VHH binders against Exosome complex exonuclease rrp6 (rrp6). Designs and how they scored, part 3

Target 1, 81 residues: Exosome complex exonuclease rrp6 (rrp6), of Schizosaccharomyces pombe (q10146r442to522)
Amino acid sequence: GREALMIYRALHDWRDSVARKEDESVRYVLPNRLLIAIAASKPVEAADVFSISKQLTPIARMYVEDIVKVVQEAEKLYNEQ

## First folded at step 25 (VHH)

Design cc1 (from l3 with M99Y)
Fold by ESMFold2, fold request of step 27:
Order: structure tokens, then C-alpha cells, then sequence
Structure cc1 (fold): chain B 81 residues (1-81), chain A 119 residues (1-119)
């Protein structure tokens, strides 16, 4: 749906910015398929992200609260359209 | 020592079904992503299906709708139910396990089990 696509795009952009900041590949920051699962599951807290995969990559774990924030901000924007 | 032991391979006719099993030991199974890959001689191995520690599944395009991956954390086992088999499914099938759910890289691999689909 449109909501999942907005969340996906927001996470994709966020991942790119973290990859540049950390000088890592985007897939090392957050694998594509995990990004897709997160966008579909719409986590509201860090525990929701870990319920998809218990062992997040070191960078994804470091930024797990950012991931949740990005999802929530994208949902907020979607609901305002 | 990490061990992944595949079973259930064999010869089957087109249109038939097989169920592969992979018994895992030597790591905390519940925490790992599990997957199935296949390889024919002279080609790179391809993703068939994988499953996150939380139960999210992904499939290669050629097997969507025909194959189902599942896991039983109480038995430390991952399964691949293969339905509507075609000759092009003939390959060695490998069980794989990874601590992190990478797109294209797994930490541990089984020895493989041969699946042959022919009349």
C-alpha cells in the first residue's frame, strides 16, 4: 500500500544517510529484506524491530531507536495527507 | 561445532513433492536466520528461501507459490516443502544459517542434499 511505500522510502533515505555517516554500505546498515519487513510491520518501539530479527546488525542495533522514529514520522505524514 | 544436516532429497517425478529438513546444532537456533540455497553444476548458488529468527519469509522468484520454508525452534530444524516440482528444480540444496540476516551472505552451510526431478 501507499503507507508501506512511504515508510519504505523514509527508511531507504535514512539508511543512505547513516551509510554515508558511518562509511559503510547501505546493506550493512540495514539489509534490504529487513528494511522491507520493518516497513510492513510498522514498529512502534524497538522491541517490535527485534521481533522480526533478534540479531540486528551492529549499526542497525546502534540506531534502532532512529529506525522506530523514522517509521513513526512517516506514518504521521501519511495520516496528514 | 556448528552442524547443519540436510535430509529428504531424492528422485521425484515432475509435478511431485518433497520435504527437505535441516537439523541444526552448535548454536542458539532461535537467534539465527535460516535459509535454503540451491546450485547446479557450473552455476552460482541461488537463494531458494530464507526465514528470519522472527519468522519472516522470503522466496526466490522461481519458487514463489510452490515452495514453503518453515522452522520449528523446538526441534532446531528448518524445513523446505517443495510442491509442483519441475525438472529445472534439479539441484543440490544447501541449508544455511546466519547470526545476522544479510541479503546475500550466510555464516554456515550444510553439506547439501541432491534433489532430482525427472521422469
Amino acid sequence: as target 1 above (81 residues)
Amino acid sequence: EVKLVESGGGLVQPGGSLRLSCAASGFTFDDYAMGWYRQTPGKQRDLVADITSGGWTFYGDSVKGRFTISRDNTKNTVYLQMNSLKPEDTAVYYCAASYYFWDDDYDHWGQGTQVTVSS
Scores: ipSAE 0.591, ipTM 0.820, lowest interface PAE 1.2, mean pLDDT 92
Fold by ESMFold2, fold request of step 27:
Structure cc1 (fold): chain B 81 residues (1-81), chain A 119 residues (1-119)
Amino acid sequence: as target 1 above (81 residues)
Amino acid sequence: EVKLVESGGGLVQPGGSLRLSCAASGFTFDDYAMGWYRQTPGKQRDLVADITSGGWTFYGDSVKGRFTISRDNTKNTVYLQMNSLKPEDTAVYYCAASYYFWDDDYDHWGQGTQVTVSS
């Protein structure tokens, strides 16, 4: 839906900023298909992210709380329009 | 030693069905992403379907709605149910496994099983 697309865009932008900060490729920070799954699942805590894939890359694991926060902030913006 | 062994390939008529199996050993199966790829001679390997350690599934556009990937962690086995088969599905099908769920590559590959869809 439209909400999942908005979350996807927020995660995509966040991933780009982390990739620049960490000097890594965007794919290594968070693979696209995990990004899609995360946007669809709408995690509320880190455990929800690990329930999609037990093995997150070292960078994704470092930033797992940020991932959850980005999702929640995007949901808030979508609902407030 | 990581080992992936495919089975279930064969010759089938258009519109038919096949079920592929891949028995895995040498790693903690529950922790790995698993996938199926296919390759026609002279072409690159194409994603058919894969499944995360948590059970999330993804499909290539040409097989979506016709193929179903599943896993049985108690048997260390991943399956591909192929329905409504078409001649363009003819290929060698490879089982793949990866510790991380990458977009376009896997750590380990099976030997492949031939699927031929022809009248």
Scores: ipSAE 0.612, ipTM 0.829, lowest interface PAE 1.1, mean pLDDT 92
Fold by OpenDDE, last read:
Structure cc1 (fold): chain B 81 residues (1-81), chain A 119 residues (1-119)
Amino acid sequence: as target 1 above (81 residues)
Amino acid sequence: EVKLVESGGGLVQPGGSLRLSCAASGFTFDDYAMGWYRQTPGKQRDLVADITSGGWTFYGDSVKGRFTISRDNTKNTVYLQMNSLKPEDTAVYYCAASYYFWDDDYDHWGQGTQVTVSS
Protein backbone atom coordinates (compact mmCIF):
# COMPACT_ATOMS: atom_id res chain seq x y z
CA GLY B 1 0.00 0.00 0.00
CA ARG B 2 0.83 3.69 0.01
CA GLU B 3 2.08 3.61 3.61
CA ALA B 4 4.43 0.70 2.94
CA LEU B 5 5.74 2.53 -0.11
CA MET B 6 6.54 5.63 1.95
CA ILE B 7 8.33 3.48 4.49
CA TYR B 8 10.21 1.72 1.69
CA ARG B 9 11.38 5.03 0.26
CA ALA B 10 12.51 6.26 3.66
CA LEU B 11 14.45 3.04 4.31
CA HIS B 12 15.94 3.16 0.85
CA ASP B 13 17.20 6.70 1.36
CA TRP B 14 18.48 5.83 4.81
CA ARG B 15 20.30 2.81 3.41
CA ASP B 16 22.03 4.93 0.79
CA SER B 17 23.13 7.38 3.46
CA VAL B 18 24.53 4.66 5.69
CA ALA B 19 26.26 2.98 2.75
CA ARG B 20 28.08 6.22 1.97
CA LYS B 21 28.87 6.90 5.62
CA GLU B 22 30.26 3.43 6.26
CA ASP B 23 31.80 3.02 2.80
CA GLU B 24 29.85 -0.20 2.31
CA SER B 25 27.58 -1.57 -0.39
CA VAL B 26 23.86 -0.92 -0.03
CA ARG B 27 23.29 -4.69 -0.05
CA TYR B 28 25.60 -5.12 2.92
CA VAL B 29 23.75 -2.39 4.80
CA LEU B 30 20.34 -3.90 4.08
CA PRO B 31 19.42 -6.44 1.37
CA ASN B 32 16.59 -5.42 -0.95
CA ARG B 33 14.02 -8.06 -0.02
CA LEU B 34 14.72 -7.62 3.67
CA LEU B 35 14.13 -3.89 3.20
CA ILE B 36 10.80 -4.68 1.56
CA ALA B 37 9.81 -7.04 4.36
CA ILE B 38 10.67 -4.43 6.99
CA ALA B 39 8.64 -1.79 5.17
CA ALA B 40 5.65 -4.13 5.03
CA SER B 41 5.83 -5.38 8.62
CA LYS B 42 6.42 -1.97 10.24
CA PRO B 43 8.53 -3.12 13.18
CA VAL B 44 8.25 -1.21 16.45
CA GLU B 45 11.34 -2.68 18.09
CA ALA B 46 14.56 -4.43 17.13
CA ALA B 47 13.15 -7.84 17.99
CA ASP B 48 10.53 -7.38 15.26
CA VAL B 49 13.28 -6.98 12.68
CA PHE B 50 15.02 -10.13 13.87
CA SER B 51 11.66 -11.88 13.64
CA ILE B 52 11.84 -11.26 9.90
CA SER B 53 15.43 -12.45 9.57
CA LYS B 54 17.26 -14.09 12.45
CA GLN B 55 20.62 -13.18 10.99
CA LEU B 56 21.52 -9.64 10.01
CA THR B 57 24.76 -8.39 8.53
CA PRO B 58 27.06 -6.75 11.06
CA ILE B 59 26.14 -3.30 9.71
CA ALA B 60 22.41 -4.00 9.71
CA ARG B 61 22.66 -5.33 13.24
CA MET B 62 24.59 -2.27 14.35
CA TYR B 63 21.90 0.00 12.88
CA VAL B 64 18.85 -2.08 13.80
CA GLU B 65 17.48 0.58 16.16
CA ASP B 66 17.91 3.23 13.47
CA ILE B 67 16.02 1.01 11.02
CA VAL B 68 13.09 0.89 13.43
CA LYS B 69 13.23 4.67 13.93
CA VAL B 70 13.18 5.30 10.17
CA VAL B 71 10.09 3.10 9.85
CA GLN B 72 8.28 4.85 12.68
CA GLU B 73 9.11 8.32 11.42
CA ALA B 74 7.90 7.46 7.93
CA GLU B 75 4.71 6.05 9.40
CA LYS B 76 4.08 9.25 11.33
CA LEU B 77 4.58 11.34 8.20
CA TYR B 78 2.11 9.17 6.34
CA ASN B 79 -0.51 9.59 9.04
CA GLU B 80 -0.06 13.37 9.02
CA GLN B 81 -0.91 13.61 5.32
CA GLU A 1 29.29 -31.07 4.56
CA VAL A 2 26.50 -28.80 3.39
CA LYS A 3 23.88 -30.52 1.26
CA LEU A 4 20.71 -29.35 -0.45
CA VAL A 5 18.83 -32.15 -2.18
CA GLU A 6 15.81 -31.34 -4.33
CA SER A 7 13.05 -33.84 -5.09
CA GLY A 8 9.52 -33.96 -6.46
CA GLY A 9 10.19 -32.82 -10.00
CA GLY A 10 8.88 -34.58 -13.07
CA LEU A 11 6.55 -34.42 -16.05
CA VAL A 12 3.08 -32.99 -15.62
CA GLN A 13 0.32 -31.73 -17.90
CA PRO A 14 -0.72 -28.09 -18.04
CA GLY A 15 -3.00 -27.25 -15.14
CA GLY A 16 -1.42 -29.94 -13.01
CA SER A 17 0.38 -29.69 -9.71
CA LEU A 18 3.75 -30.65 -8.26
CA ARG A 19 5.29 -30.30 -4.85
CA LEU A 20 9.03 -29.86 -4.65
CA SER A 21 11.02 -30.61 -1.53
CA CYS A 22 14.51 -29.59 -0.56
CA ALA A 23 16.18 -31.50 2.25
CA ALA A 24 18.96 -29.57 3.91
CA SER A 25 21.85 -30.78 6.04
CA GLY A 26 25.22 -29.63 7.27
CA PHE A 27 24.14 -26.25 8.60
CA THR A 28 21.76 -24.65 11.11
CA PHE A 29 18.66 -24.65 8.92
CA ASP A 30 16.57 -22.47 11.24
CA ASP A 31 18.93 -19.52 10.80
CA TYR A 32 18.88 -19.50 7.01
CA ALA A 33 16.61 -18.01 4.41
CA MET A 34 15.66 -20.60 1.81
CA GLY A 35 14.79 -20.10 -1.82
CA TRP A 36 13.73 -21.68 -5.06
CA TYR A 37 15.12 -20.54 -8.37
CA ARG A 38 14.59 -21.87 -11.86
CA GLN A 39 16.61 -21.86 -15.04
CA THR A 40 16.25 -23.00 -18.62
CA PRO A 41 19.17 -23.65 -20.95
CA GLY A 42 20.66 -20.41 -22.22
CA LYS A 43 18.61 -18.26 -19.86
CA GLN A 44 19.38 -16.58 -16.58
CA ARG A 45 18.42 -18.07 -13.26
CA ASP A 46 15.27 -16.42 -11.90
CA LEU A 47 13.73 -16.23 -8.48
CA VAL A 48 10.67 -18.39 -8.06
CA ALA A 49 10.16 -17.92 -4.35
CA ASP A 50 12.12 -17.47 -1.17
CA ILE A 51 11.32 -17.48 2.52
CA THR A 52 13.22 -15.77 5.31
CA SER A 53 14.24 -17.49 8.51
CA GLY A 54 11.28 -15.66 10.05
CA GLY A 55 8.83 -17.00 7.48
CA TRP A 56 8.34 -13.97 5.22
CA THR A 57 7.81 -15.00 1.63
CA PHE A 58 8.60 -13.48 -1.73
CA TYR A 59 7.50 -14.63 -5.15
CA GLY A 60 8.42 -14.04 -8.75
CA ASP A 61 5.70 -12.13 -10.57
CA SER A 62 4.92 -14.99 -12.95
CA VAL A 63 4.16 -17.48 -10.15
CA LYS A 64 2.25 -15.33 -7.66
CA GLY A 65 -1.06 -16.90 -6.74
CA ARG A 66 -0.03 -20.30 -8.13
CA PHE A 67 3.07 -21.25 -6.14
CA THR A 68 3.55 -21.40 -2.39
CA ILE A 69 6.84 -21.69 -0.55
CA SER A 70 6.93 -23.05 2.98
CA ARG A 71 9.40 -24.51 5.42
CA ASP A 72 9.43 -27.14 8.15
CA ASN A 73 12.28 -26.47 10.51
CA THR A 74 11.68 -29.75 12.34
CA LYS A 75 12.54 -31.56 9.12
CA ASN A 76 15.12 -29.13 7.76
CA THR A 77 13.05 -28.97 4.59
CA VAL A 78 11.73 -26.23 2.33
CA TYR A 79 8.83 -26.89 -0.02
CA LEU A 80 7.44 -25.42 -3.20
CA GLN A 81 3.81 -26.19 -3.93
CA MET A 82 3.23 -25.54 -7.62
CA ASN A 83 -0.38 -25.38 -8.80
CA SER A 84 -1.93 -24.49 -12.14
CA LEU A 85 1.32 -25.30 -13.90
CA LYS A 86 1.99 -23.87 -17.34
CA PRO A 87 4.39 -24.89 -20.10
CA GLU A 88 6.44 -21.77 -19.37
CA ASP A 89 7.10 -23.15 -15.88
CA THR A 90 9.30 -25.81 -17.45
CA ALA A 91 12.80 -25.47 -16.03
CA VAL A 92 15.37 -26.87 -13.67
CA TYR A 93 14.40 -25.82 -10.17
CA TYR A 94 17.17 -25.13 -7.69
CA CYS A 95 17.04 -24.95 -3.92
CA ALA A 96 19.23 -22.36 -2.22
CA ALA A 97 20.18 -21.26 1.29
CA SER A 98 21.31 -17.84 2.50
CA TYR A 99 22.55 -16.93 5.96
CA TYR A 100 22.20 -13.15 5.64
CA PHE A 101 19.40 -13.18 3.06
CA TRP A 102 21.63 -11.63 0.38
CA ASP A 103 18.83 -11.26 -2.14
CA ASP A 104 19.93 -13.36 -5.15
CA ASP A 105 23.37 -14.18 -3.75
CA TYR A 106 22.91 -17.43 -1.85
CA ASP A 107 25.55 -19.31 0.10
CA HIS A 108 24.54 -22.82 -0.92
CA TRP A 109 22.80 -24.36 -3.91
CA GLY A 110 21.32 -27.74 -4.73
CA GLN A 111 21.92 -29.64 -7.95
CA GLY A 112 18.41 -28.93 -9.21
CA THR A 113 15.37 -30.96 -10.21
CA GLN A 114 13.73 -30.94 -13.64
CA VAL A 115 10.14 -29.80 -13.95
CA THR A 116 8.50 -30.29 -17.34
CA VAL A 117 5.00 -29.05 -18.10
CA SER A 118 3.77 -30.42 -21.41
CA SER A 119 0.69 -31.89 -23.07
Scores: ipSAE 0.858, ipTM 0.928, lowest interface PAE 0.5, mean pLDDT 96

Design cc4 (from l3 with M99L)
Fold by OpenDDE, fold request of step 27:
Structure cc4 (fold): chain B 81 residues (1-81), chain A 119 residues (1-119)
Amino acid sequence: as target 1 above (81 residues)
Amino acid sequence: EVKLVESGGGLVQPGGSLRLSCAASGFTFDDYAMGWYRQTPGKQRDLVADITSGGWTFYGDSVKGRFTISRDNTKNTVYLQMNSLKPEDTAVYYCAASLYFWDDDYDHWGQGTQVTVSS
């Protein structure tokens, strides 16, 4: 619950940043339900993300390694509390 | 040609069960997220349940614990098991397909099937 929420918030903030950078809507960077699924599943590699959704938006696919990194960093912060 | 054909709708009494099916053709079913939505006249179309290509499921708050979405990739079919039906579940139920699973913006929609829950 609390860990997943922290991951969700981290992904949400990351998504906003990428949306601004790429001049795209947040939905097209990473859809809301997919973001929730990623936060819940806690992928450790890109393949884990694709196991949730075989197809990703072009932007999400481009940033799939960054998505995993954001999840891992959020988990680390949670465990340090 | 993309085709989504719903079946299994009908009239049931409150507390009853119904199983909807959606047969898909014309696209690579395994790669797509599939969903069920419902709509009543004059109201917006709302999410009932959807399932990613990887099998992750999401449900509308009003149907959690009562409805179950599943898929059979060998049959290119998505199902909606509806238990403990209520009058407020009465609606036209639509099947939908989305390649990138971008929330409620699905790529393809069926024509819908009527579900009526009444005593």
Scores: ipSAE 0.863, ipTM 0.930, lowest interface PAE 0.4, mean pLDDT 96
Fold by ESMFold2, look of step 25:
Structure cc4 (fold): chain B 81 residues (1-81), chain A 119 residues (1-119)
Amino acid sequence: as target 1 above (81 residues)
Amino acid sequence: EVKLVESGGGLVQPGGSLRLSCAASGFTFDDYAMGWYRQTPGKQRDLVADITSGGWTFYGDSVKGRFTISRDNTKNTVYLQMNSLKPEDTAVYYCAASLYFWDDDYDHWGQGTQVTVSS
């Protein structure tokens, strides 16, 4: 839907920023299909991300709270429009 | 030693059904993503379906609606139910496993099982 697409785009942009900051490939930060699953599941806490995949790369694990924050900020923006 | 053993391949008529199994050992199955890929002669391996450790599933466009991936963590086994089979589904089918959910990249592969769809 429109909401999941907006969340996906926010996560996609965030991933690019982290990849540059950490000098890593975007796929090591967050693989595309995992990014899609996260956008659809709309996690409200880190445990929700781990319920999709029990194992995250070290970089994704380091930033798991940021992932949740990006999702929630995108949801707030969608609901205010 | 990680080991993935596919079974259930064979010859079926168009429109038929087949169920593939992949028995896994040598790792903590519950933690791993599992997948099915297929390859025809002269072509690259293509994603058929995969499933995260948490049970989220993804399918290739050509099989969506016809194939179903599932896992049984008590038997360390991943399955592929293939319905409405077409001649273009003819391929060697490979089981794959990875600790992280990579897009098109898996760490471990089985030996493959042949599926042939022909009149």
Scores: ipSAE 0.469, ipTM 0.765, lowest interface PAE 1.7, mean pLDDT 90
Fold by ESMFold2, fold request of step 27:
Structure cc4 (fold): chain B 81 residues (1-81), chain A 119 residues (1-119)
Amino acid sequence: as target 1 above (81 residues)
Amino acid sequence: EVKLVESGGGLVQPGGSLRLSCAASGFTFDDYAMGWYRQTPGKQRDLVADITSGGWTFYGDSVKGRFTISRDNTKNTVYLQMNSLKPEDTAVYYCAASLYFWDDDYDHWGQGTQVTVSS
């Protein structure tokens, strides 16, 4: 849907910014297919992210709370349309 | 030693079904992503299906709706149910495992099992 696409785009942009900040590849920040699954699942807390994959890369684990915040903000923007 | 052993391959007529199994050992199965890939001679391995440690599934476009991946963490086994088989599904099917759910590669691979679909 449109909401999942907005969340996906927000996560994609967030991942790019973290990759630049940390001087890492985007795949080490968050693999593409996990990004897609997160956008579809719409996590409300870190535990929801771990329910998709028990093992997150070290960088994804470090930023798991940011991931949740990005999802929540994108959902809020969608609902304001 | 990590070991992945595929089974269930064979010869089947178009429209038929097969169920592949992959028995895993040498790692904590529950923590790993598991997948099935296939390869025909002269071509690269292509994703058929994979499944995260949390049970999320992804499918290659050519098999979506016909194949189903599942896992049984109590048996350390991943399955591929293949329905409505077509001649183009003929390939060696490989089980794969990785701790992290990478997009384009897996850490461990089985030896493969041949699936042949012909009239």
Scores: ipSAE 0.473, ipTM 0.770, lowest interface PAE 1.7, mean pLDDT 90
Fold by ESMFold2, fold request of step 27:
Structure cc4 (fold): chain B 81 residues (1-81), chain A 119 residues (1-119)
Amino acid sequence: as target 1 above (81 residues)
Amino acid sequence: EVKLVESGGGLVQPGGSLRLSCAASGFTFDDYAMGWYRQTPGKQRDLVADITSGGWTFYGDSVKGRFTISRDNTKNTVYLQMNSLKPEDTAVYYCAASLYFWDDDYDHWGQGTQVTVSS
């Protein structure tokens, strides 16, 4: 669907900016398949992200609240079509 | 010491079924992603299926709809149910485990179990 694709794209862009800021590869910030799972699960709080994978990379863990925010903002944008 | 022990491999006719098991020890199983990979001689190991610590699953394109990965955290075991087997499924199947859910990269590997699909 269009909603999952919008969330995926938002997370993809967010990951790129964090990778540049932290000087890490994008896949170390958030592996592709985990990004896909997050976009599909649509977390509303950090605990939902950890429900997919109990262990996140140090950078993903540091930014877990950003991940949730990005998802929620993308959902809001989708619903405002 | 991390240990992954596969079982359930063998010789099966096309259209048949096998169930692979991988018993894990030496780590907190509930926290790890688990996977099954396969390899034929001269080729890279290919993802068959994997499952996150939270139960999210991924499948290789050639096995979707035919194979099912599952985990039993009370037995520290991951399974691969293989249905509608084809000759091209012939390979050594490896159990894999990783703390982080990387893209196609796992920290620990079992010894492998041979699956042969032939009439």
Scores: ipSAE 0.509, ipTM 0.780, lowest interface PAE 1.5, mean pLDDT 90
Fold by OpenDDE, look of step 25:
Structure cc4 (fold): chain B 81 residues (1-81), chain A 119 residues (1-119)
Amino acid sequence: as target 1 above (81 residues)
Amino acid sequence: EVKLVESGGGLVQPGGSLRLSCAASGFTFDDYAMGWYRQTPGKQRDLVADITSGGWTFYGDSVKGRFTISRDNTKNTVYLQMNSLKPEDTAVYYCAASLYFWDDDYDHWGQGTQVTVSS
């Protein structure tokens, strides 16, 4: 729905910024399907992300808490609309 | 040695069903995303369905509602239940494995199994 789309967009933008910051491909930061799954599942903690994929790239693992924060912030913005 | 062995393919009439299996060995199956792709001669390999290590599923648009991917980690096996088969589902079906669930880039591939849907 609309909330998941907002989360997707936030994660997409976040991924781009991390890719630039770390000089890595966007896929290495977070594959597209995982991004979609995260946006749909709306994890509230790191364990929820790992419940989607037990293995994450080193950089995704490094940023797993940030991924959750991006989701939470997007949800907050959605609810404030 | 990594090995993916597909089985369950064959000839079936339109509207029929098949269940493909892929037996995996040589890697920690539980940690890997698994997928099914299909390919016809002269065409690119297309996603049929894949499943993350956590059990999230994705499907190609043409098979949604008809196909179901599942996995049994106790058997190191991924399955593809194919219902309501159509002639356009005819293809070689390949099993694939990916540790980090790269979008369309898998680490390992099976040899493929032929599925033919024809009246």
Scores: ipSAE 0.858, ipTM 0.930, lowest interface PAE 0.5, mean pLDDT 96
Fold by OpenDDE, fold request of step 27:
Formats: C-alpha cells, structure tokens, sequence
Structure cc4 (fold): chain B 81 residues (1-81), chain A 119 residues (1-119)
C-alpha cells in the first residue's frame, strides 16, 4: 500500500546516502529484494530485520538500527498525512 | 564441498505440473536464501523465484500465481512447485544459494535440470 511505498522510498534514499558515505555499492548496503521485504514487513526492532534475512552484509548489519529508524520515521510521516 | 543437486525436471504437456527439488549440502542451509533461476540457450538467466532465510518469497512476473517456492530446513531442500506450465516455461532450471541475499548474485549454483513443456 501507500505506507509500504513511503517506507520503500525512504529506505531507497537512505541506502543511496549510505552508499555514497561508505563508498560502497547500493547492493552491498542493502540488496533490492531485501529492501522490498523490509518495507513490506515494517520491522520495529533489529531482530525483525534478521527474521527476514538471518545474514546481513557487514555494512547492513552495522546499520541495522538505522534501517529500523528509517522505517519508523517513514511510518510516522505517513500517519501525519 | 558445497553441493546443490536439482531433481524433478522432465517433459510435460502444457497445463501440466512439475515439482523441482534442490538438495543442498556443504553449508549452513538455514542461513542462506535459496533461489530458482532459469535459462534458455543464448539468453540471460532469469529469476523464477527465491526465498529468504526468513521465508520471504519473490517471484518473476511471468510465473506469479503459478509457481510456488518453499523450503524445508530439516531436509536442507528447496522446492519449486510449477503448475499450469506453458511452453515458454521451457528452460534449464538452476538452484542457487545466497548468504547475503545479494539479489541476482548468488554464491552457489547447481548444475541445472531441464524442464520442457511441449504438446
């Protein structure tokens, strides 16, 4: 739905930012299908992300709390509309 | 040694069904995303379906609603149930394993199994 799409967009933008910051490929930061799964599942804590994929790339693991934060902020923005 | 062994392929008529299996060994199966890809001679390998270690599934557009991917971690096996098969489903089907679920960049691949749909 619209909420998942907003989360997807937020994660996508975040991923681009991290990729530039870390000088890494966007795929290494967060693979496309995993990004979609996260946007759909709407994790509320890091464990929820790992429940989607038990293994994360080193950089994704390093940023797992930020991933959750991005999701939460996107949800907040959606609810304020 | 990592091994992915596909089985269940063969010749079927349009509208028929097949169930592919991929038996995995040599790695911690539970931690890996598993996938099925297919390829015809001279063309690129395309995603059929994949499943994360957490059980989230993704499907190629052309097989949605007809194919189902599943996994049994107790047997280190991933399955592809293929229903309502069409001639355009004819291809070599490959099993694949990915630790980090790196989209189409899988770590391990099987040798493939031929699926032929023809009247």
Amino acid sequence: as target 1 above (81 residues)
Amino acid sequence: EVKLVESGGGLVQPGGSLRLSCAASGFTFDDYAMGWYRQTPGKQRDLVADITSGGWTFYGDSVKGRFTISRDNTKNTVYLQMNSLKPEDTAVYYCAASLYFWDDDYDHWGQGTQVTVSS
Scores: ipSAE 0.874, ipTM 0.934, lowest interface PAE 0.4, mean pLDDT 96

